# Designs tried in a protein design chat: VH-VL binders against Glutathione S-transferase TCHQD (TCHQD). Part 23

Target 1, 266 residues: Glutathione S-transferase TCHQD (TCHQD), of Arabidopsis thaliana (Mouse-ear cress) (o80662)
Amino acid sequence: MQLYHHPYSIDSQRVRLALEEKGIDYTSYHVNPITGKHMDPSFFRMNPNAKLPVFRNGSHIILDTIEIIEYLERIAEVSSGIEDATFNREVVEWMRKIREWESKLFTLAHIPDNRRLYVSKFLRMVVIARMAESPDLASAYHRKLREAYDTEDKLKDPGALRRSKDHLLRLLDEVETKLEGTTYLAGNEFSMADVMLIPVLARLSLLDLEEEYISSRKNLAEYWALVRRRPSYKKVIGRYFNGWRKYATLVKTWMFVRVRSLLRKY
Below, E stands for the ipSAE of ESMFold2; O stands for the ipSAE of OpenDDE; V2 stands for 0.75 times the mean of E and O plus 0.25 times the DockQ between their complexes.

## First folded at step 8 (VH-VL; framework fv_lutikizumab)

Design s4 (from r6 with heavy chain T100Y W101S, light chain S30D; at its last look DockQ between E and O 0.78; V2 from the best seeds 0.00; counts 0 for: pae E 3.8 > 2)
Fold by OpenDDE, look of step 8:
Structure s4 (fold): chain C 266 residues (1-266), chain A 121 residues (1-121), chain B 107 residues (1-107)
Amino acid sequence: as target 1 above (266 residues)
Amino acid sequence: EVQLVESGGGVVQPGRSLRLSCSASGFTFSSYWMSWVRQAPGKGLEWVAYISSSGSYIYYPDSVKGRFTISRDNSKNTLFLQMDSLRPEDTGVYFCARDYSGSYYDWFDPWGQGTPVTVSS
Amino acid sequence: DIQMTQSPSSLSASVGDRVTITCRASQDIDNYLTWYQQTPGKAPKLLIYDASSLQSGVPSRFSGSGSGTDYTFTISSLQPEDIATYYCQQYYDYPLTFGQGTKLQIT
């Protein structure tokens, strides 16, 4: 089993958390979306949507995060001899609900404009370069280019930004209410619902928004403290985000993008 | 000054119960996770329990699960450990400890001076 | 459970000596390790967290290093007040576990 992912990708974190929680071994491949590696022709042919993560088991490729998690659950059940192939309904509902919030716009809105625009321009240039190199994929690359421009337009739309924020607030409020009655999101046991939520909270922390969105909610704050104590979190997210480490990765990536841009090597 | 003071220790017979208290001062008690750690005579340290800031999350090792109960009263800045069905192997000094760094991780600072518990027939 | 093994169990050294204590985990604990000092009749005191971070107020002669399963605690120049038992503790997984301790004496 192979996983193409990036440590900063929310959906990648979700799948990795699931893998760690289930004790499933896999081969890890880092694909940095900021540096445009996900636009490489070999990877792009496998995944024209250029979204992380990509899960591969032999000839079977899964691109959807929830489908990957469901697949992993089945693997774990078979390995344990437990023939319960059905996800708890509540777990599935939470997974879906949490996935409905798109973190990309929100994240980009909280990145300094100079850095955001620089990376955006860089990635557009990468796509253009790839189009020239692989004419057979030109249509798919063009779609990605259009999406990039659409994203920029949305970032200029105060209404769109407000809707994204409001959606997050509603989600967190619902989570807060739920956690008043249960230890974890879908009950008193850790589940894949938590796997979906944890990367959202980690993103908020990464963006220095923990005080505003997490600490202001009593149950969520304790929940956040609880889940960060899990080995899966420490391995998947903590090793990259804790302390000075988060800066190291970001600086490295930024320098890489700048150097390539200066050299016009896309 | 941050201070933790344990009390309630004593000598009891096997099968009996004992309730320990830890009085906290010098910090916002309600904002911190708290733990109990014990030390058998001449032995090392053994983690006994933790409790979250509000008391919503509690965890025990198998050695004390089902027999010990950790609790807290934030209005009184007090941590408790109810010990039931005590065994000779429960003998030792019991420390209360504060989880460090805003309760993100389970390293302890500071520790109380401890209260001795002796379980003997 | 993660087992923590300290070595040596006891150590004697002279004032001014470099002292080294090791702690081995039964599995990779990814630097989720602390070192405590406990003087006789007193509460343990935090010295090092995250394997190598020195706690505020702790003398610079104390240090920690290591990665994976193997960690080292060092006193660069032993002082008389350093007579104590030292413990490592992992907080990677539950239950939290400690090393058996290293008793340090001055010759």
Scores: ipSAE 0.892, ipTM 0.941, lowest interface PAE 0.5, mean pLDDT 94
Fold by ESMFold2, look of step 8:
Structure s4 (fold): chain C 266 residues (1-266), chain A 121 residues (1-121), chain B 107 residues (1-107)
Amino acid sequence: as target 1 above (266 residues)
Amino acid sequence: EVQLVESGGGVVQPGRSLRLSCSASGFTFSSYWMSWVRQAPGKGLEWVAYISSSGSYIYYPDSVKGRFTISRDNSKNTLFLQMDSLRPEDTGVYFCARDYSGSYYDWFDPWGQGTPVTVSS
Amino acid sequence: DIQMTQSPSSLSASVGDRVTITCRASQDIDNYLTWYQQTPGKAPKLLIYDASSLQSGVPSRFSGSGSGTDYTFTISSLQPEDIATYYCQQYYDYPLTFGQGTKLQIT
């Protein structure tokens, strides 16, 4: 089994947490979306939406985060002989609810405009270059270019930003209420619902927004402390949020983008 | 100055109970997770239990699970350890420790001075 | 459970010597490791967290390093007040576990 991902991608973190909690071995391939590597023709042919992560098991390629997790549930079910545990309705309902919040717009709104626009311009130029060099993929690249402009339009719309924030606040309020009665999101045992939520909280931590969104909610704050004690969190997220790995990744990524932009070698 | 002061230790017979207390001062007690750690005579340290800041999350290792109960009273800045069905192997010095509530750590700083517990007939 | 093994169990050194203590985990603990000092008759004191980060107020002669399963604690120039037992502790997974300790004596 192969996973194409990046350590700071929310959906990549979700799939990696699921793999670690289930004890499933996999081969990791890093694909950095800020450098445009997810737009390389070979990767794009496998994944025309250019989304991370991409899960591969032989000829079986799965692109959707929830579908990947459901596939992992089936693998674990077959190997263990446990069939009914994989279809807990409350877990699935939480997974879908948490996925509905669009983290991309929220994240981009919290990046300084000059840096965000620089990267956005860089990625649009990468798409244009790839479209020219791979005419057989041109319509798919053109769709990605349209998506990039649509995102820029939404970032200029204060109503869209407010709705994204309000959606997150409603989600976190619902989580806060649920945690009053249970240890974890879908009950007293850790589940894939928690796997979906933890990377959302980690993103808020990465953006220095814990005080505003997490610490203000007593039950959520304790939950956040609890789940960070798990080995899966430490390996998948904690490792990359601290120390030299975080710093090295930021420096390498920014240098790559800056040099390629100056040389116009997209 | 952050201080933790344990009390309630003593000499008891096997099968009996003791209740340890830890009085906290110099920090916002209700914001921190707390732990008990013990040290048998001439031996190393063994973690015994933690309790979350609100008391909602509690964990015990197998060696004490079902016999020990950790609790806290945030209005009195006090941590408790109820030790039932005591065994000779429970003999040692019991430390309360502030379980650091920093961003992503669960180490202990500071520790109390400890209270001795002896379980012997 | 993650077993933590310290080496050596006992160590004698002279004032001014460089002292090195090792701690080996039974599995990769990703730098989730602390070092404590326990002076005879006193409570343990945190020295190093995150494998290599020095706690506030701890003298710079103390340091930690390592990764994966193998970690090292060093006193660059031993002082008389450093007579103590030193413990490593992993906080990667529960139950939290400590090394058996290294008793440091001065000759």
Scores: ipSAE 0.430, ipTM 0.771, lowest interface PAE 3.8, mean pLDDT 86
ESMFold2 (binder alone), look of step 8: mean pLDDT 91; pTM 0.925

Design s5 (from r6 with heavy chain T100L W101Y, light chain S30D; at its last look DockQ between E and O 0.75; V2 from the best seeds 0.00; counts 0 for: pae E 2.4 > 2)
Fold by OpenDDE, look of step 8:
Structure s5 (fold): chain C 266 residues (1-266), chain A 121 residues (1-121), chain B 107 residues (1-107)
Amino acid sequence: as target 1 above (266 residues)
Amino acid sequence: EVQLVESGGGVVQPGRSLRLSCSASGFTFSSYWMSWVRQAPGKGLEWVAYISSSGSYIYYPDSVKGRFTISRDNSKNTLFLQMDSLRPEDTGVYFCARDLYGSYYDWFDPWGQGTPVTVSS
Amino acid sequence: DIQMTQSPSSLSASVGDRVTITCRASQDIDNYLTWYQQTPGKAPKLLIYDASSLQSGVPSRFSGSGSGTDYTFTISSLQPEDIATYYCQQYYDYPLTFGQGTKLQIT
């Protein structure tokens, strides 16, 4: 089993958390979307949407995060001798609900404009370069380019930004309410619903929004403290986000982008 | 100054109960996770329990699960450990300890001076 | 459970000596390790966290290193006040577990 992912990708974190919680071994491949690695022709042919993560088991490739998690659940059950490989209804509902919030716009809106625009321009140039190198993929690359411009337009739309924020607020409020009655999101046991939520909270922390969005909610704050104590979290997210480590990766990535831009090597 | 002061220790017979208290001062008690750690005579340290800030999350090792109950009263800045069905192997000094807030990890600073518990026939 | 094994169990050294204590975990704990000092009759004191981070106020002669399963605690120049038992503790997984301790004495 192979996983193409990046430590900063929310959906990548979800899948990796699932893998760790289930004790499933996999080969890890880092694909940095900020540096445009996900636009490489070899990867792009496999995944024209250029979204992380990509899960591969032999000839079977899964691109959807929830589908990957469901697949992993089945693998775990089979290995344990349990034939009934179905999520309970509540877990599935939470997984879906949490996925409905798109983190990209929200994240980008909280990145300084100078850095955001720089990376955006860089990535557009990467796409253009790839189009020239692989004409057979030109149509798909054009689609990605259009998406990039659409994203920029949305970032200029105060209404769109507000809607994203409000959606997050509603989600967190619902989570807060739920956690009043249960230890974890879908009950008193850790589940894949939590796997979906944890990366959202981690993103908020990464953006230095923990006080505003997490600490202000009593149950969520304790929940956040609880889930960060899990080995899966420590391995998947903690090693990259804790302390000074988050800066190391960001600085490295930023320098890489700047150097390539200066050299016009896309 | 951050201080933790344990009390309630004593000598009891096997099967009996004992309630320990830890009085906290010098910090916002309600913001911190708290733990109990014990040390048998001449032996090492053994984690006994932790409790989250509000008390919503509690965990025990198997050695004390079902017998010990950790709780807290944030209004009184006090941590408790109810010990039931005590055994000779429960003999030792019991420390209350504060989990370090900033990192959300379970290392302890500071520790109380401990209260001795002796379980003997 | 993660077992923590310290070595040696006891150690005697002279003032000014370099002292090294090792702690081995039964599995990879990814630097989620602390070192404590406990002087006789007192509570443990935090010295090192995250395997190598020195706690504020702790003398610089104390240090920690290691990765994976193997960790080392070092006193660069032993002082008389360093007579104590030292413990490693992992916080990678529950239950939290400690090493058996290393009793340090001065000759």
Scores: ipSAE 0.867, ipTM 0.928, lowest interface PAE 0.6, mean pLDDT 94
Fold by ESMFold2, look of step 8:
Structure s5 (fold): chain C 266 residues (1-266), chain A 121 residues (1-121), chain B 107 residues (1-107)
Amino acid sequence: as target 1 above (266 residues)
Amino acid sequence: EVQLVESGGGVVQPGRSLRLSCSASGFTFSSYWMSWVRQAPGKGLEWVAYISSSGSYIYYPDSVKGRFTISRDNSKNTLFLQMDSLRPEDTGVYFCARDLYGSYYDWFDPWGQGTPVTVSS
Amino acid sequence: DIQMTQSPSSLSASVGDRVTITCRASQDIDNYLTWYQQTPGKAPKLLIYDASSLQSGVPSRFSGSGSGTDYTFTISSLQPEDIATYYCQQYYDYPLTFGQGTKLQIT
């Protein structure tokens, strides 16, 4: 099994957490979307929407996060015969509820404009270079370029940003209430509902928003501390984001973008 | 000055019980997870239990699970360890420790001075 | 349980010597490792966390390194006050486990 992912991708983190919690071996391929690696022609042919993560098991390619997790639950049940909570109604309802929150817009709104625009310009140049390299994919690359401009337009819409924030606040309030009675989100055992939620909390931590969104909620704050003690969290998220580790990742990515822009190697 | 002071240790016969206390000062006790760690005479360290800041999350290794109970009283800044069905193997110095969690922290700083427990006929 | 194997169990060295202690985990612990110093009759003191990060107030002669399963603690120039037992501890998975300890003595 193969996973194309990146440490900053919320959905990549969700799939990796599921893999680690189930003890499923996989081959990891890093694809950094800020550097445009997800736009390379070979990757783009496999995944024309250039979305992460991409899960592959033989000829079976799955792009949707929840479908990937459901597939992993079925594999784990067949392989080990252990009871999994994937088909529990409450777990599935939480997974869908958590996915509905628009994390991309929220994340981009918290990145300083000059950094975001610099990366956006770099990515436009990468797409243009790829169109020239692969004329057979030119219309798909052009569509992706248009989507990038549409995203920038949405960032100028304060109503869209407010709705994303309000949605997150409602979600976290529901989580806070649920955790009053249970250790984990869907009960007293760790489940795929937690797998979906943890990367949301990690994103808030990455954006330095813990105090506003997590610490203000007593049950959520203790839950956040509890789940970070898990080996799956430490391997999938903590390795890349704890403390100064996140700055090393950002420095490498930023240097790559600046060097390629300065050398005109897109 | 951050300080942890254990008490309640002593000499007891196998099968009996002891209750250890740890008094905390110099920090916001209710904001931190706490652990007990023990050390047999002339031997290394063994982690015994943790308890979350509110007391909602508790964990024990198999060596003490079902016999020991960790608890806390945040209004009194006090951590407790109830040790039931004591065995000679439970003999050692018991330390309480502040458990730093929540940003790649599962280590202990500071530790108390320890309270000795001897389980012997 | 993750087993931590510390080597050597004891050693003697002279003031000014470079001292090296190793700690091996039974599985990859991804630098989730601390080193403690314990003088006789006292509680352990944290020296190093995250395998290589020096705790505030700890002398620079102490250092840590390693990755995966193999970790090393070094005193670059041994001082008389460094006589103690040294322990590694993993915090990757529960139960938290310690090495057996390394008793350091001055010749």
Scores: ipSAE 0.545, ipTM 0.814, lowest interface PAE 2.4, mean pLDDT 85
ESMFold2 (binder alone), look of step 8: mean pLDDT 92; pTM 0.924

Design s6 (from r4 with light chain S30D A50D; at its last look DockQ between E and O 0.70; V2 from the best seeds 0.00; counts 0 for: pae E 2.4 > 2)
Fold by ESMFold2, look of step 8:
Formats: sequence, structure tokens, C-alpha cells
Structure s6 (fold): chain C 266 residues (1-266), chain A 123 residues (1-123), chain B 107 residues (1-107)
Amino acid sequence: as target 1 above (266 residues)
Amino acid sequence: EVQLVESGGGVVQPGRSLRLSCSASGFTFSSYWMSWVRQAPGKGLEWVAYISSSGSYIYYPDSVKGRFTISRDNSKNTLFLQMDSLRPEDTGVYFCARDETGSRSYYDWFDPWGQGTPVTVSS
Amino acid sequence: DIQMTQSPSSLSASVGDRVTITCRASQDIDNYLTWYQQTPGKAPKLLIYDASSLQSGVPSRFSGSGSGTDYTFTISSLQPEDIATYYCQQYYDYPLTFGQGTKLQIT
């Protein structure tokens, strides 16, 4: 089994947490979307939306995060038969509710404009180069170019940003209420509902928003401390919050983008 | 000045109970997770339990599960360890320790520790 | 449970010597490791967290390194006040576990 992912991608973290919690071996391939590697023709043919993560098992390629997790539940059945206590109705309802929150717009709104625009320009140039190199994929690459412009337009809409924030606040209020009676989101056992939520909280931590969104909620704050003690969290997320690794990744990515822009080799 | 002061240790017969206390000062006690750690005479350290800041989350290793109960009173800045059905192997110095709370990547180390309170279980 | 094997169990050295203590975990603990110092009759004191990060106020002669299952604690120039027992602790998974300790003596 193969996973194409990036350590800071929310959906990549969700799939990796699921893999680690289930003890499933996989081969990890890092694909950095800021350097445009997800736009390489070989990756794009496998994944026409250029989204992370991509899960592969033999000839099966699965792109949707919840579908990947459902697949992992089925292959984990070897030791527990057909039983699926962690994927009951409440778990499914939480997973879908958590996925509905628009995280991309929220995240981009918290990145400094000059850095975001520099990367956006670089990625547009990458897409244009790939269109020229792979004429058979040109219409799909053009679609990606239009998506980039549409995202920039949404970032100018304060109503869209406010709706994303309000949605997150309502979601976290529901979580806060639920955690009053249970250890984890869907009961007293860790489940795939927690796997879906933890990367949302990690994103808030990465953006320095813990005080506003997490610490203000007593049950959620304690839950956040509890789940960070899990080995799966430590391996998938905690390791990458180390300032040295975060700094090294940032420097390498930024140098790559700047050097390639200077040399005009996209 | 952060301080943790244990009390309640003593000499007891096997099968008896003791209740240890740890008085905290110099920090916001209700914001931190807390642990007990013990050290047998001339031996190494063994983690005994943790309790979350509100008291909602508690964990014990198998060596003490079912016999020891960790608790806290945030209004009195006090951590407790109720030790029932004491055995000779429970003999040692018992330390309370603060689990550092924050947004650091690694959250489970102990700083600071109290001075410890001795417990002797012998006939 | 993750077992922590610490070596040597005791060590004698002279003031000014370089001292090295090792700690091996029974599985990869991904740098989730601390080092403590316990002077006789006193509480343990945190020296190093995250395998290699010095706690505030700890002299620079103390250092930590390693990865995976193998970790090393070093005193670059031993001082008389460093007489103590040293412990490693993993915090990757529960139960939290300590090494057996290394008793450091001055010749």
C-alpha cells in the first residue's frame, strides 16, 4: 500500500492517523503542493484534481478521504471479523459533519498576502508549463488555473470568510457539548470521528489560534491535551510541530520556489 | 516560585491504606495535568498515575490499577493519592510532579517534582 | 510496554572528564525522551527534553542526542556537583517508563 501525502495537509493527516491507529503498513511518498509536485503529469494522470492524499493498493486508487478510511476499516477486519464498533452511525455522522467545514479558505485567510501571492504566481507558472508539456492534459490543467483564480476571488469576499469562521464555531460548540459526557467524540473509545477532528485542531494550533478556538472551551481543551498523548498523533503530527523540522521544511520549500522562479524552470 | 509539597507518608502494615497529599503553589494548579511517581529504596523511578486538569481523565499502570486512586481539589490546589491494599512492594518515596501544560510539541515530561514523602509497608 | 535500557548502571570519572550515558528503547520512540538528574536525597530535576533540548537554567556542559531507539546523554566536562543518578524517560506511549538509572561517582 502507498500513500501520496504531505505532513501538513489536513486530509493527509486524517488518513495517516487512521493507518497508524489500525497498525497498517504503507509506503509514504511526500508530495509538496507549494513546489507544484502535485501538478507533475504522472501524478495528475493518477489524480486529475491534484488533491492530497492519494491512496493506492495495487490497481485500486482511492482519492476521497472518507472512502480511504472506509477501505482501511474493511482490510482491518481480518482480526475482528465483520464487526465495526468504531464506524457506527454516530461516527459516520461526525465524520461528515467535520468534513463539511471549508478549511482551505480559512487557512489561506491567515497567511500573509505577500507570501501567498508569490506562491500563487509560482504555481500558475507551473500549471502553464505543464499545459505546454502535456497537450493531452491541457483542459484539465486549464481547469486548475481557473480554480486558482476563483480561490483568489473568494479570499476577497468577507462574507465567505465569516461563514467559514461561523461554521467552525458552531462545530466546536457541538463538540464541546458532546465531550461533557464522553472521553472521545463518539463515545469512550477512540474512533474515526476523532481521526477527522484532530487535524482541524492541529491546524488551529499551527495558525496560533488555540486561545480563540480551543482554550476557550474547557472540554475541548482537555480533549486536545488527551489526544496529543497518543502515539499516532505524535508520529503523524507532533513530530512535524518541532520547530527544527518545521523551519527546515519552510526554508527548503521557499528556496526551491525562489530558485526555480529565478531560473524560469518550472 | 513553583512549589510542590507532599505529605501523608508513613509506616503501615500490609493491607492497610494511606492517603497522600500534594500542596501546590506558585502556578495556576487548575491549568495543569498532574502525576505521581514513586521510587523504591535504592531503585529506579516508576510512574504511578496521571490526572487531567479538571480531573476528568485518569490513567494507571497495571501495577497499581484497582488499588490506587488519584484525585484533585482545584479549590485547595491539592493533589491526592489514595493507596488501598498496600503491599511491601509499594514501599518507596512518592513524588508529585507537574505535567507541563502548553502548546509545545511534546507534552508529557515532569517539571517540577516535589521533594517526596516516604511510604513504608512492612509487618 | 516500552522498556528503557540504560547503560552503564554505574560509572566513575574524574573532574573534567567527558561522561557518556546511553539509553535504548524497545521500540522507536521518535525523540519523545527526557533526561533527569537526581542528586542524593533530592527530587529528580529535568535536564533535557525532546531528546536534545536543554531545559532553562541547565548548564551547557549537558547535552543529549540520538534518534529512533538509541539515545545518548553527555556531560562534556564533569564537575563535582554532577554527582547524581541519571534517568532517561520515554513519553511516546503509556505507561510512561524510565531507565534503570546510572549512578555517577567522582574518583
Scores: ipSAE 0.561, ipTM 0.820, lowest interface PAE 2.4, mean pLDDT 86
Fold by OpenDDE, look of step 8:
Structure s6 (fold): chain C 266 residues (1-266), chain A 123 residues (1-123), chain B 107 residues (1-107)
Amino acid sequence: as target 1 above (266 residues)
Amino acid sequence: EVQLVESGGGVVQPGRSLRLSCSASGFTFSSYWMSWVRQAPGKGLEWVAYISSSGSYIYYPDSVKGRFTISRDNSKNTLFLQMDSLRPEDTGVYFCARDETGSRSYYDWFDPWGQGTPVTVSS
Amino acid sequence: DIQMTQSPSSLSASVGDRVTITCRASQDIDNYLTWYQQTPGKAPKLLIYDASSLQSGVPSRFSGSGSGTDYTFTISSLQPEDIATYYCQQYYDYPLTFGQGTKLQIT
């Protein structure tokens, strides 16, 4: 089993958390979306949506995060002989609900304009370069280019930004209410619903928004403290984002982008 | 100064109950997770329980699960450990400890520790 | 459970000596390790967290290193006040577990 992912990808974090919680071994491949590696023709052919993560088991490739998690659940069931392979209804509902919030716009809105625009331009240049190199994929690359421009337009739309924020607020309020009665999101046991939520909270922390969005909610704050103590969290997210480590990764990525841009090597 | 002061220790017979208290001062008690750690005579340290800031989350090792109950009263800055069905192997000094947080990370190392209260379970 | 094994169980050294204590975990604990000092009749005191981070107020002669399963605690120059039992503790997974301790004496 192979996983193509990046530590900063929320959906990648979700899948990796699931893998760790289930004790499933896999081969890890880092694909940095900021540096444009997900646009490489070999990878792009496998995944024309250029979204992380990509899960592969032999000839079977799964691109959808929830589908990957469901697949992993089945694998774990078969391996353990435990017939509890089906997510309960509540877990599935939470997984879907949490997935409805798209973090990309929200994240980009909280990145300084100079850096955001620089990376955006870089990625567009990468796509253009790849399009020239692989004419057979030109249509798909063009779609990605259009999406990039659409994203920029949305970032200029105060209404769109507000809607994204409000969606997050509603989600967190629902979570807060739920946690009043249960230890975890879908009950008193850790589930894949939590796997979906944890990366959202981690993103907020990464953006230095923990005080505003997490600490202001009593139940969520304790929940956040609880889940960060799990080995899965430590391996998947903590290793990369705790303390000074988050800066190291960001600086490295930024330098890479700058150097390539200066050299016009896309 | 951050201080933790344990009390309630004593000598009891097997099967009996004992309630320990830990009085906290010098910090915002309600903001910290708290733990109990014990030390048998001449032996090492053994984690006994933790409790979250509001008391919503609690965890025990198998050695004390079902017999011990950790709780807290944030209004009184006090941590408790109710010990039921005591056994000779429960004999030792019981420390209350504050779970320390690193730079915006919650980890289960302890600072500071109380001076401990002795518990002896003997027939 | 993660088992923590310290070595040696006891150690005698002279003032000024370099002292080294090791702690081995039964699995990779990714630097989620602390070192405590406990003087006779006293509560444990935190010295090192995250395997190598020195706690505020702790003398610089104390240090920690290591990775994966193997960790080392070092006193660069042993002082009389360092007579104590030292413990490692992992906080990678529950239950939290301690090493058996290393009793340090001065010759």
Scores: ipSAE 0.778, ipTM 0.893, lowest interface PAE 0.7, mean pLDDT 93
ESMFold2 (binder alone), look of step 8: mean pLDDT 91; pTM 0.922

